# Miniprotein binders against Peptidase M20 domain-containing protein C757.05c, part 21

Target 1, 375 residues: Peptidase M20 domain-containing protein C757.05c, of Schizosaccharomyces pombe (o74916)
Amino acid sequence: GPLNFGYLSWGQHSILEQDSVQLISHQSLLPAGDNLISLHKSLVEIESLGGNEVNVSDFLKSYLESKGLTVELQRVSSNPTVRDNVYAYLGSQRNTKVVLTSHIDTVNPFLPYYIEGDKIHGRGSCDAKSSVAAQIFAMLELMSEGKVQEGDLSLLFVVGEEIDGIGMKTVANKLNADWEVAIFGEPTENKLGVGHKGNFRFDVYAHGKACHSGYPQEGFSAIEFLLRQCVKLMDTDLPKSKLLGPSTINIGTIEGGAAANILAAEAKAEVFIRVAEDIETIRDIAEDLFDTEHSEIKVIQYSPPQYLDYDIPGMDTVVLAYATDIPYLSDRKMKIYLFGPGSIREAHGPNEYVTFSQLFEGLNGYKRMVMYNLR
Below, E stands for the ipSAE of ESMFold2; O stands for the ipSAE of OpenDDE; V2 stands for 0.75 times the mean of E and O plus 0.25 times the DockQ between their complexes.

## First folded at step 9 (miniprotein)

Design v04 (from v01 with F27W; at its last look DockQ between E and O 0.01; V2 from the best seeds 0.00; counts 0 for: pae O 10.2 > 1.5, placed apart)
Fold by ESMFold2, look of step 9:
Structure v04 (fold): chain B 375 residues (1-375), chain A 89 residues (1-89)
Amino acid sequence: as target 1 above (375 residues)
Amino acid sequence: DKVTIKVRYNGRTWEYTFETPERAIRWIKRLLEYIAERGAKEVTIEVTSEDPEELERLAEEIKEALEKLGYKSVEITVEGNKVTITAKE
């Protein structure tokens, strides 16, 4: 590879999946030198549970500078721990046409790195250090191939995605860099995310008047009222989306009453609506049913659905059931993609892994998405 | 059958609750391997389970894992539904 890059045996094979698999099947499967697999290992071995990201940020600064990139650490917070976002680009032009971005924090618990068969295990091995490693090598390979120049492409790695989103929020408010296209990395099984449903969560508190059940005319049953209104909600035809499918309703808990022979003076339900479209109409429906003389509503969460770009020819798509940092940048006038190695099904669990093939397919996917958007 | 494991090493603490003893023992064995590889001379593990038979089994499995990793002194203290295992080289 080029003298200015630590690019080794994976570079000439990273464009062709068959060549990448062939290279892995030889003794080079074990990490040797600086390549996608060795970078991924380094990232996963650095513990970066949410709130404890400083070591991975410092590693990325040093690593990316060693590859000839300009690197800025953006301080997000300093107490109780230092937390820095990482922004990297060529030369001095901080605004780029495309940004590749993902997060460097992980969920609990920590899981040690190890390889078993074709699987690379460890906390963050899939979510999202697989995306981080693949995005970095996508940039490094495109640089070495002469396909990207100053102003074309940047890397943005943020803290806190799994906890509070403070990393991307700080980017949105304070980084002062502009992009035309953002490619977010999360586990999508190397498919283009088309969007995700929103969340409308609320509690309903119904109020009645207690009395002996033998004289029900002397009271008002909070339970009966609440049950009837919940049935009306469940029977309501909520807005649906061509891309995201139907909105769904879950009455997660329902409670009330003191005893079988007493009309209930109080009742409560916890309601969670997965919003496919038109969250304002859904809120109006909920308020009409539950913000009444007999009840009140307390909004817990109110997040509209998100739609993404997915116009890369020949790439499969997926509807996502999980939230991302994307909403913090959704007000910007740019294209937004979501794509990354591995499955969310395993990503937060006790058996997190990514496969070698998924990593290399992810690398090639990011290169393809970048080149599509630079043309 | 939930099991809680707390591990202390070099002033850091990992504490997690597992839905099954099998998941707990798999996790702790790999974590101990990880921190032993990084030169841990002393580690403290606390295991909590509402099932006394599971607690005894888990404690013995962890002790055996620590001995395999080369810890010479492994002490076990039992307090109700909690076991504390302290290992030293």
Scores: ipSAE 0.012, ipTM 0.518, lowest interface PAE 7.8, mean pLDDT 86
Fold by OpenDDE base, look of step 9:
Structure v04 (fold): chain B 375 residues (1-375), chain A 89 residues (1-89)
Amino acid sequence: as target 1 above (375 residues)
Amino acid sequence: DKVTIKVRYNGRTWEYTFETPERAIRWIKRLLEYIAERGAKEVTIEVTSEDPEELERLAEEIKEALEKLGYKSVEITVEGNKVTITAKE
């Protein structure tokens, strides 16, 4: 009879280990001193891990309302916690020429706020609460200077960028606001992003037949197959962009087998390609290698490279190798800029920081960008 | 536009569902190369689609691929929304 090899259903273990980080009590963080540094501090001190952004959204609503803005909370989800995007503008005009936008969620783990010399440390100090604080102050200063009116400028802060982009997806589908220009806030070292690489993330599952390693002809190693196909992928000349450089491959995980004396019946790899050009061709290459009798491919993320606006005179430019929420708004006929204080190299790290100078330069950058696009 | 392909050779059976016919065609061509390299003397392919024109196109492309790989006897049978292709060396 056919040996029913039990298909081990790779259970969707969503390792969302919700470590119950004790919600430090909502002491009403009264807006501390009315400056960029104090706002940034207040934002960084509020834990806002992806899926737990309620405290920072509520803080932002109260803070921006205290500044005389109209503030809308856009409900993204309610379970297990409330998750709200924050949309703020002057008066009653929801459509504005320019929107300043960034994300308010952060990666794990939470890191406490502290200052070391000229460096401001803490989770989200660089990615992206530096951009959030600088964008807010750019709007507030321009308002105080009489340079922006109702319908000129809005603020949009979204949840879940670091996870799945559900915040910006909810904006794209349900917010019903129009803009001529969007300025996205991410760590760009205060340079204009000319573009960013796309994301092609996929899992490979390889299937074999276990046998004793002394008799390899009686089996098929899933590990050997997976390794050989991964080498072929890494040796492939992937599409390159003159603007964005080369496409790059990371084999992020590899697992499989049971013991050294047994051929592996199962193996898995998690692969991430940073796409510089032609994501369709890269997908086809991956499918040709991994959609076989011995393997299957599961696409986790498929996002093409983005080309951005950078037409502002006297600002430096940069090529970025990371993804953003920009693809969720790319179908809109609008200018899209990417700019913010800090370095992505310090983002997600254990020593994440932004400098005082970078924050003030970021503020001035956003003011310049807004004023250029209001002409 | 979903296509299901079932391949049988050397006592093995593989079955996949594709969201597009183009993906199905690319996959089956590559799989057939892989099967041919392993000296499979007989291959049976079952293609299922709700589009009869798509089924006919897929069957013809698979037949051409098999002939290119050196299979001399290729038989095609159509039954409703299913095409069966049998190839022998």
Scores: ipSAE 0.005, ipTM 0.215, lowest interface PAE 10.2, mean pLDDT 86
ESMFold2 (binder alone), look of step 9: mean pLDDT 82; pTM 0.809

Design v05 (from v01 with R12K R23Y I35L; at its last look DockQ between E and O 0.60; V2 from the best seeds 0.00; counts 0 for: pae E 5.2 > 1.5)
Fold by ESMFold2, look of step 9:
Structure v05 (fold): chain B 375 residues (1-375), chain A 89 residues (1-89)
Amino acid sequence: as target 1 above (375 residues)
Amino acid sequence: DKVTIKVRYNGKTWEYTFETPEYAIRFIKRLLEYLAERGAKEVTIEVTSEDPEELERLAEEIKEALEKLGYKSVEITVEGNKVTITAKE
């Protein structure tokens, strides 16, 4: 609903936000009781750094059960630490049309919770506890409005997104729940993610035959070969995508040789391609250039681009510059959305925050997305 | 001018880097208030800056903040471009 201020008014908080003359920044004016802001505060104040998610998982279990939801803790790991995903739904129907999902771990280092002006600071305040809080309240508000029933909507909060992805990987393999639509929460500035480029990273090892540089006919320069092949790669037109733009090439490092007066016997390059489309064609190109008599290729990362659903009318869209847990579910026949409060530019850094406006807009966005997909 | 602050409390160590001393001071004061509210009896802060005058200013502001929070013993040790501040109740 449109009434998010618990003690000031039940309307959009932006009505109270203007220039510095009318800005409400005093802490005593924050809503009291159980509301979006208080839940967000609780989540951010519970540390979930470096694979230590158990306290936030236990909090969520108790909180969601107190709201009348059935909650399952899915054990992901007991060694070295206890790590539990949280899956919640109405009644006993574990399969739902829509799932709202995000992660409950955060990156290092710790940042304390505090409010300054219109900003809520703290580690995880944006990425991704803002999404978690907004998703929970989207479900709670839809429940109280009578708009969701058993089998319509579930919540899924996973561990390890920022570290190892083990939470969502365990969901994909072992949760045994089915959904028609998944709405992933990450900082997208409250815009629908249309997708993100893939990653193709590989090393090239070139081999030559050393000799004195005054007699190059007696050897073969690994450096010269590698440089020429890298230039050919950089000059190649790679596939591009209408939605994601062009594929791009970065030769990140290059090294080789022993001395200036000796033809290089060995050389190496590290190559990183941001893949917009058709990773198989790009792989073929790289193999043609670098899997030769004089060199070999070692694949380090091979991740196709991800395309998402963005068909909700009137919502702005964005191309993402970062990876998510979405690929673990990409093989399923379902719609997949990505949407959430805040900017990735502020996440992971020393000045992480989300604004009040972003949180409330995120809440309303999730409600809109759920209702669109239940229609 | 960059400022690096390393904080140790209860066996945990956190390191932060800031673009300006003003950001560093604002952040460290907030962090120290947070730690004091959680009962920190001892905290160690290490500040690194290439500007000697600004390093001295930072050290004094941090010392004053710690004294305001009730720490009775605040020791400052200087080593080149680095200052270590140890506070005890």
Scores: ipSAE 0.164, ipTM 0.661, lowest interface PAE 5.2, mean pLDDT 87
Fold by OpenDDE base, look of step 9:
Structure v05 (fold): chain B 375 residues (1-375), chain A 89 residues (1-89)
Amino acid sequence: as target 1 above (375 residues)
Amino acid sequence: DKVTIKVRYNGKTWEYTFETPEYAIRFIKRLLEYLAERGAKEVTIEVTSEDPEELERLAEEIKEALEKLGYKSVEITVEGNKVTITAKE
């Protein structure tokens, strides 16, 4: 008789019900207790405008000590306020293979912390307290997982990145700690920076002669002079990089004069050039324009463009149009990475934010980078 | 119209520029809540706008926000395109 090959009816694959990702109401995403989000909130809620970082440094010291870290405050300045870098590590080994570093100062003005949907708003929420919080939790999680020991990893949080880099300059000159790898935290959209523009920051002081505006020939307007020279600067074709794009100019502040009916005896501008290439030529252009009979230039920051390490497999890369504190450590024979949550395009703006997802991805990114470099 | 808001409290001064009055008022309400939670006893807010009707609206909204936060003395001074609001606990 014919062997009836019974077709084994392959059983109904139960369509696993798509777990309805309950949109956990954003209020419920703040787990009660000490977590990445609560730390980030605490950091963002502490005002830390450049030059006034004491409260965030003191908070970080206390917080990191409560986690069992050894914490050093490195005095950067005492006047008009105390400004301290924060250096933290396990046990007594100040030299570590890897350092996670970011800045704790923010630009002016302060913005209050608030949540809007998936966005965490506030000054420093993106630049760079998101990196600070994610770096801290990267260390804490790796410690809890038994993946880092004494001498493997440290944390370095610096003041004054947004101003003149005095925090990192003080690290470079005085901290006397060595690292094989530094991972800088800035808003990179959780991508590895392949390089960033340099900083050329300078103040211009223009000098004139006051007189009654009805008799302008009897005086010289410092304001008019400064304005004309600033226009010349802005109209100058500055050096460009194929990798980093154009050099860009910001006239960030302008002040001067006494009254509308008086020619200004004094005027000042604060200028920031993001240097794509050839910082020496850009300096020479600025000096030619502003070191004159009627003006002087004061250089505040001078840092060339940087090329970075990005050799970590499976991480995306990005070119960054802004500078960091990295140049102050560039003389050291170490790997330098740049990575952090959020976008620099949202930094310094009135709507500065980081998303919850970006913050957690940042944490995971730092953990990955640390573990790669400890191998 | 651009709105400039200058906030003074506890010897600090912050200055903000907004492209819209609607964003300005949402922002300042949150800032005032933040300051009230931190025990700001005195707050001074200077609002500048080239639109007098907008300026008046912003001033009234800020005043109402301060009153809701428990400030008992709210003084408003108008000088051209600038309104100064001083609130005390």
Scores: ipSAE 0.034, ipTM 0.573, lowest interface PAE 2.3, mean pLDDT 87
ESMFold2 (binder alone), look of step 9: mean pLDDT 82; pTM 0.792

## First folded at step 10 (miniprotein)

Design h22R (from h01 with E22R; at its last look DockQ between E and O 0.61; V2 from the best seeds 0.00; counts 0 for: pae E 5.4 > 1.5)
Fold by ESMFold2, look of step 11:
Structure h22R (fold): chain B 375 residues (1-375), chain A 89 residues (1-89)
Amino acid sequence: as target 1 above (375 residues)
Amino acid sequence: DKVEIEVTYNGRTYEYYFETPRKAIRFIKMLLRRIAKRGAKEVTITVTSEDPEELERLAEEIKEALEKLGYKSVEITVEGNKVTITAKE
């Protein structure tokens, strides 16, 4: 995209001088060989825009096999291109207590890898190749330290999270592996995601009978009915969650009527409830109020609250505002965590980056989370 | 006094949190009518409160509501600051 080339065009001379200085400084300050930073660099330099993930999947297969892991490529699709999820584990035991998982696709456009100060720039450097690299090194270090064995820990990297979710959907339906704990990687600023409220969005269509307003007994006002029912909804005590706070109601739009001297034959409202708990009961309440002889309800969105595990002592928490692949696994009986380096605010923009400290803190966080759940 | 209520039916468990016992009983009585309409054969309600007199009152209100809804077996177990009400067809 334009900012990618704009940075190169704008500061070509300065970039060349900094490239030389950064290469020298990088060599003198960072460990040589295969390490977290070099793996992250390799991942970021491989273009894996959504729908074009084959090269990063093939890289991961080779890399992880070279570390002694068993690697399965799960074919998600082959048309128009090959798209493979990557599942890796020790030995032959495909079911593990813990799985570390993240996605290997990125949003558009591609941005080149470079280091500036303490920031590592590039498309996917934060979302989510930082999590991928940190998760891999968490497993490799725990293996080297003798802290994980066959059946303890696996890695799962999926395609398509940023566009269609087909990777994790295929895992849920067809991988046939079982886990007790899943640790999802996304930019959470290295904080445990606690969850987010559910979404119940619906339209209400109220129906009346038009007549001259001087003879209201001859008709029925759709607007007056709809207003009364909306007030009843707003006055209803909806469930609260200790974790997520109160359910909230937004009457986002309201409209109706033809003229001041005519009882309204039709009215409509658009309603959005952010659900803290028990979406089924909230739906029943809405249907009692709006699915009547005078109105009907059309459900537009209906997703339950997402609750996550956050029981690891000493780790800060955050309530999330963005979607993940977690819902594809949320009906399973297991613990689900969300944690990863960097900020979502930087992740999809023209200046995507992660810092060195965020990467190493993320690595240590994943090791801590794995060990906590293997105890 | 704040009230926590856990309800289990049809294989799912829900937790609710209320600022007052009045809000708790109003909501739970409405919820139990809906659960019964959904055809639940067994319902378990656990109520937690720091006020033992309110806990007893809540338990009796819930038991009466369940019996009115047609549950034939309604048992109450009291343990400390919790009561558990189990209703069966």
Scores: ipSAE 0.151, ipTM 0.661, lowest interface PAE 5.4, mean pLDDT 87
Fold by OpenDDE base, look of step 11:
Structure h22R (fold): chain B 375 residues (1-375), chain A 89 residues (1-89)
Amino acid sequence: as target 1 above (375 residues)
Amino acid sequence: DKVEIEVTYNGRTYEYYFETPRKAIRFIKMLLRRIAKRGAKEVTITVTSEDPEELERLAEEIKEALEKLGYKSVEITVEGNKVTITAKE
């Protein structure tokens, strides 16, 4: 008879208790009252698309005055709408050792404020109203701690960073305030920017002559010309910086032509070069390739690369691939830092967010940076 | 990076880094043509490389490029892993 090998009952090993992930009810993280999160919410809930910043500047004036700061509204424009930069300081000393600065305008479209777990969503929640809120609270906490006096620290919030930098240009030319240190607020994942690449954006328009594709000698393809010139651009060795890395090219758009059986009379490309070094030479390369008998170049943006201060011990550093308002103040003999909560990768997106932790880390970062530069 | 090049002209200095001598020399020859077209009266180029043979070759190719562009009084100074080339119009 077949030997029934009794399957040994392996013992009941105890089901490890599922650690009850305490759903920290995120509702409890909105402290009742005036705090960093409530200020950030107030800022994000105010629409401040570039060119329509009046409501947020007026809010900031009233808010900062309620905190005992002296607040100046610097008129940037009055037509079609009032656009004001906000400059705030203690007492009467307009010149301060440190300035915390960021922009209060946002890209379009407006996105409503909402919370999803640890994420605070909304347009400008990351770029850059997170920095604005954290900078304000850094000043307020340092004041309450008795660590900042008149002449130590100011706040500067500018309009139109996302457009043309008119806010910071107006600061540079007309505010007539001096600083030893400027700390720019942008989404840097709470790391010190060692620098940022410059922006060279241009549109290329290629012009041809349409004809039937069976008789290509009777026409000139704008598309073929544009493609060949774009290949030459991409095959060009562009300057590389030790600090900023390589210059990079993106041909972001390409359009043109009418049909497969017709030579294209018109073609267009939108090009973006992230400039690591020597923007003048990169521009000359682009102009040589695209300012021709068959094409024209339209410069959309021209901003040189920036090298920044990052001499603060125990803070992580990062290379940034985006431009800021920093170039408009770079002629000043001051230290320039770039730091802020959130990621630029989430900025401008449909799901733009900052986390609660990033905001508080940002606040602490700004306090640390201020105190380091006040010693 | 394998090749570092500093270029001074019109009172500005630029630093370029290249992974290969071939990329470096191709870029610099292009740049020099642009500098010459801009009417720079004096150009100083400092090349840094850990390979002495590459350094010498790069220096000679740069010198030849400057001479072809009409620069005179091309002087080469070697200091360790650095070669400085100064040219005047």
Scores: ipSAE 0.194, ipTM 0.695, lowest interface PAE 1.7, mean pLDDT 89
Fold by ESMFold2-Fast, scan of step 10:
Structure h22R (fold): chain B 375 residues (1-375), chain A 89 residues (1-89)
Amino acid sequence: as target 1 above (375 residues)
Amino acid sequence: DKVEIEVTYNGRTYEYYFETPRKAIRFIKMLLRRIAKRGAKEVTITVTSEDPEELERLAEEIKEALEKLGYKSVEITVEGNKVTITAKE
């Protein structure tokens, strides 16, 4: 129809996008780490696949010290490579009112840094080095503006989020630093997360007795038993949350048997439940169905749903469908926010990217969140 | 269809929401079994639904589950689109 798309665009967003493109052209001539875009580029270009984060941790220590911050490397592990969390603050006061925190590990495979139009591509460009860069520049700009002092704000960057949470687990148990507010960075499209579902993953092993399929009374089918129990689980409605949405059940794999003419002696299923409410009752159901005379259950992952703070005026909210490091700090009496640039839908894929406008919006969002909590 | 269930025991109230009420009963029965094992002497369950048949069905199945768990007094009160079930030892 007669509508000009450009005329209907969001004015502030369009202006920010134009400024971001111009800044990149300018900043390509500047030293690495001198501004938001060049820092983001430096971080993305340093490969930090889970288990091999040493180079990005070392870069962050040197970079943040060069900006006047006190920096600690917290040893998480030493073999086969050194793995360090990075904790940075002003002066000598380790405890701060607010901490900005993100993970610095990425998923496989590594993807090189490149720019196409308004998009910055590369592994970790979105998840979560976008958040890391934006959080660092929020700190640096607030310092430059005289808006934060010793004891107000710290930065915490952790290893191992994408695999087992070892970095944040080490923080929870051994860092010995306290905060009143934690702001976690993950791709939320610059919206406040209201919460995310829990994860309940388990394996089921079913046992039968092999026999000729023409004489099934002489044996017991592990496959038939397992299928019937899985159907009962799939036919069970689990509670939904008004904030988080429905719980979901996925039978991810199923295998067993030897041949079409032999009753199956063994069968296995892998089950993944995204939990909106009451993980304990859901576990009791799984054990009732699968911990039987004919089967055993092996719990692989058991993380309850998380509810977050989203009380910042003028910021949009979103329900998240992915897990974070938040559960490792959830027992602490603190406000917890989740916010960051980029879309989780672009993470982990072959074309991972963040836009220039998302990076600058993320920076402004973190500054706003910090100032609100220091008011 | 949406069903809302509130469970009160030991002075605390827990709220549950279900999209598929007909399939929710396994969860509800397991929850009640856990509550009984914790030694709750009195349990109040409030079921709210805009579907009268589903409301009646769920209330009856909840009553039967509570009776099987050893609650001797199970009373049902109906108030419009809400049913309250009070179970006592």
Scores: ipSAE 0.554, ipTM 0.876, lowest interface PAE 1.7, mean pLDDT 87
ESMFold2 (binder alone), look of step 11: mean pLDDT 84; pTM 0.833

Design h26L (from h01 with R26L)
Fold by ESMFold2-Fast, scan of step 10:
Structure h26L (fold): chain B 375 residues (1-375), chain A 89 residues (1-89)
Amino acid sequence: as target 1 above (375 residues)
Amino acid sequence: DKVEIEVTYNGRTYEYYFETPEKAILFIKMLLRRIAKRGAKEVTITVTSEDPEELERLAEEIKEALEKLGYKSVEITVEGNKVTITAKE
């Protein structure tokens, strides 16, 4: 019988692979056999789901040492699996003026590497192994060009960003290396991040007194109280930022009561505020509304907004709606940039990708940012 | 919005919008207590209102709150529908 389906699947795969080879050939200005695209492919093909990053850390150590860099593996944890941050620099000087940093862990599930037209697919192809590959080649090209020396530039690749930030927390507390400038890699569509909103998440528990709904004067409705306080919160003007825009309020869940004919004795709401400015005043507002005779709040997350440096001439800027590892270094006196290839809108989904052009633009962007900060 | 308030301290500016002067006064008094508790040595407050009488009342309430919180220098500048209040320790 006919093998139409098998033939079409094979033909489609071969055509897409051939087109991708042609695109790589057209884009490649790098030496044969060792280039940005080959490194990116190697990184994406190594599974590094959060908690299982050992193979990509080991690969990076070997690769960077083969390029003449001094490499340290910083142990983050050993149980159930070994987890290491990777720190690389020239010679013996551990402190550098500039560090290029990205995370090497990815979210579940693993997605295989494949090319379709101008798009490179795979888990972590965008978030954040695109940034890792581009930052490594920025270092390698600047070394080859004689534009960086010992003490100028380092590379820092961390585990656990997508889960709890354990990698960067370990850097902040135990690496004992200092920088004047940190350039964080994340998908920003090759634009400088100006900042991202903070997170204020809390639960509200409201307490009433059950009674027959036909005689409401004999009780107190926890649901009615909670709804009225939530409306007051939603009607409250919150601090806004000229750069980040307004703070946003989401009542994510609301629950309570037993039956339509009984005043509710208990009610609960989960509230998530994306904070553009002044998290302390927003907390005061929440406490005034919900820490009362009839209710209490329990704070779940409390992270202030982050404002970044974006003073590099000629580079476009963007406001970001997602969180990063930046807060773990924010108390240090340094300039902090956020920049990287790809779109966060394509990350974490089933069709994660980065384009060939985005990778090369990212490489050039990191080189430009490093040189600007070295003067 | 009937009342617009900008508050600047520690190099940052915060914007607030209120439908009534009463809501504005209650909120600003709370905010100023928090700013003072955080040890801010200088605070600049700009109030915009369509009603000149409410603008004067808002400025007086803010000045009184700042003085009560220990700010010894409170300077007020009035320009049309806008009042700027600068307070120092």
Scores: ipSAE 0.005, ipTM 0.404, lowest interface PAE 9.8, mean pLDDT 84

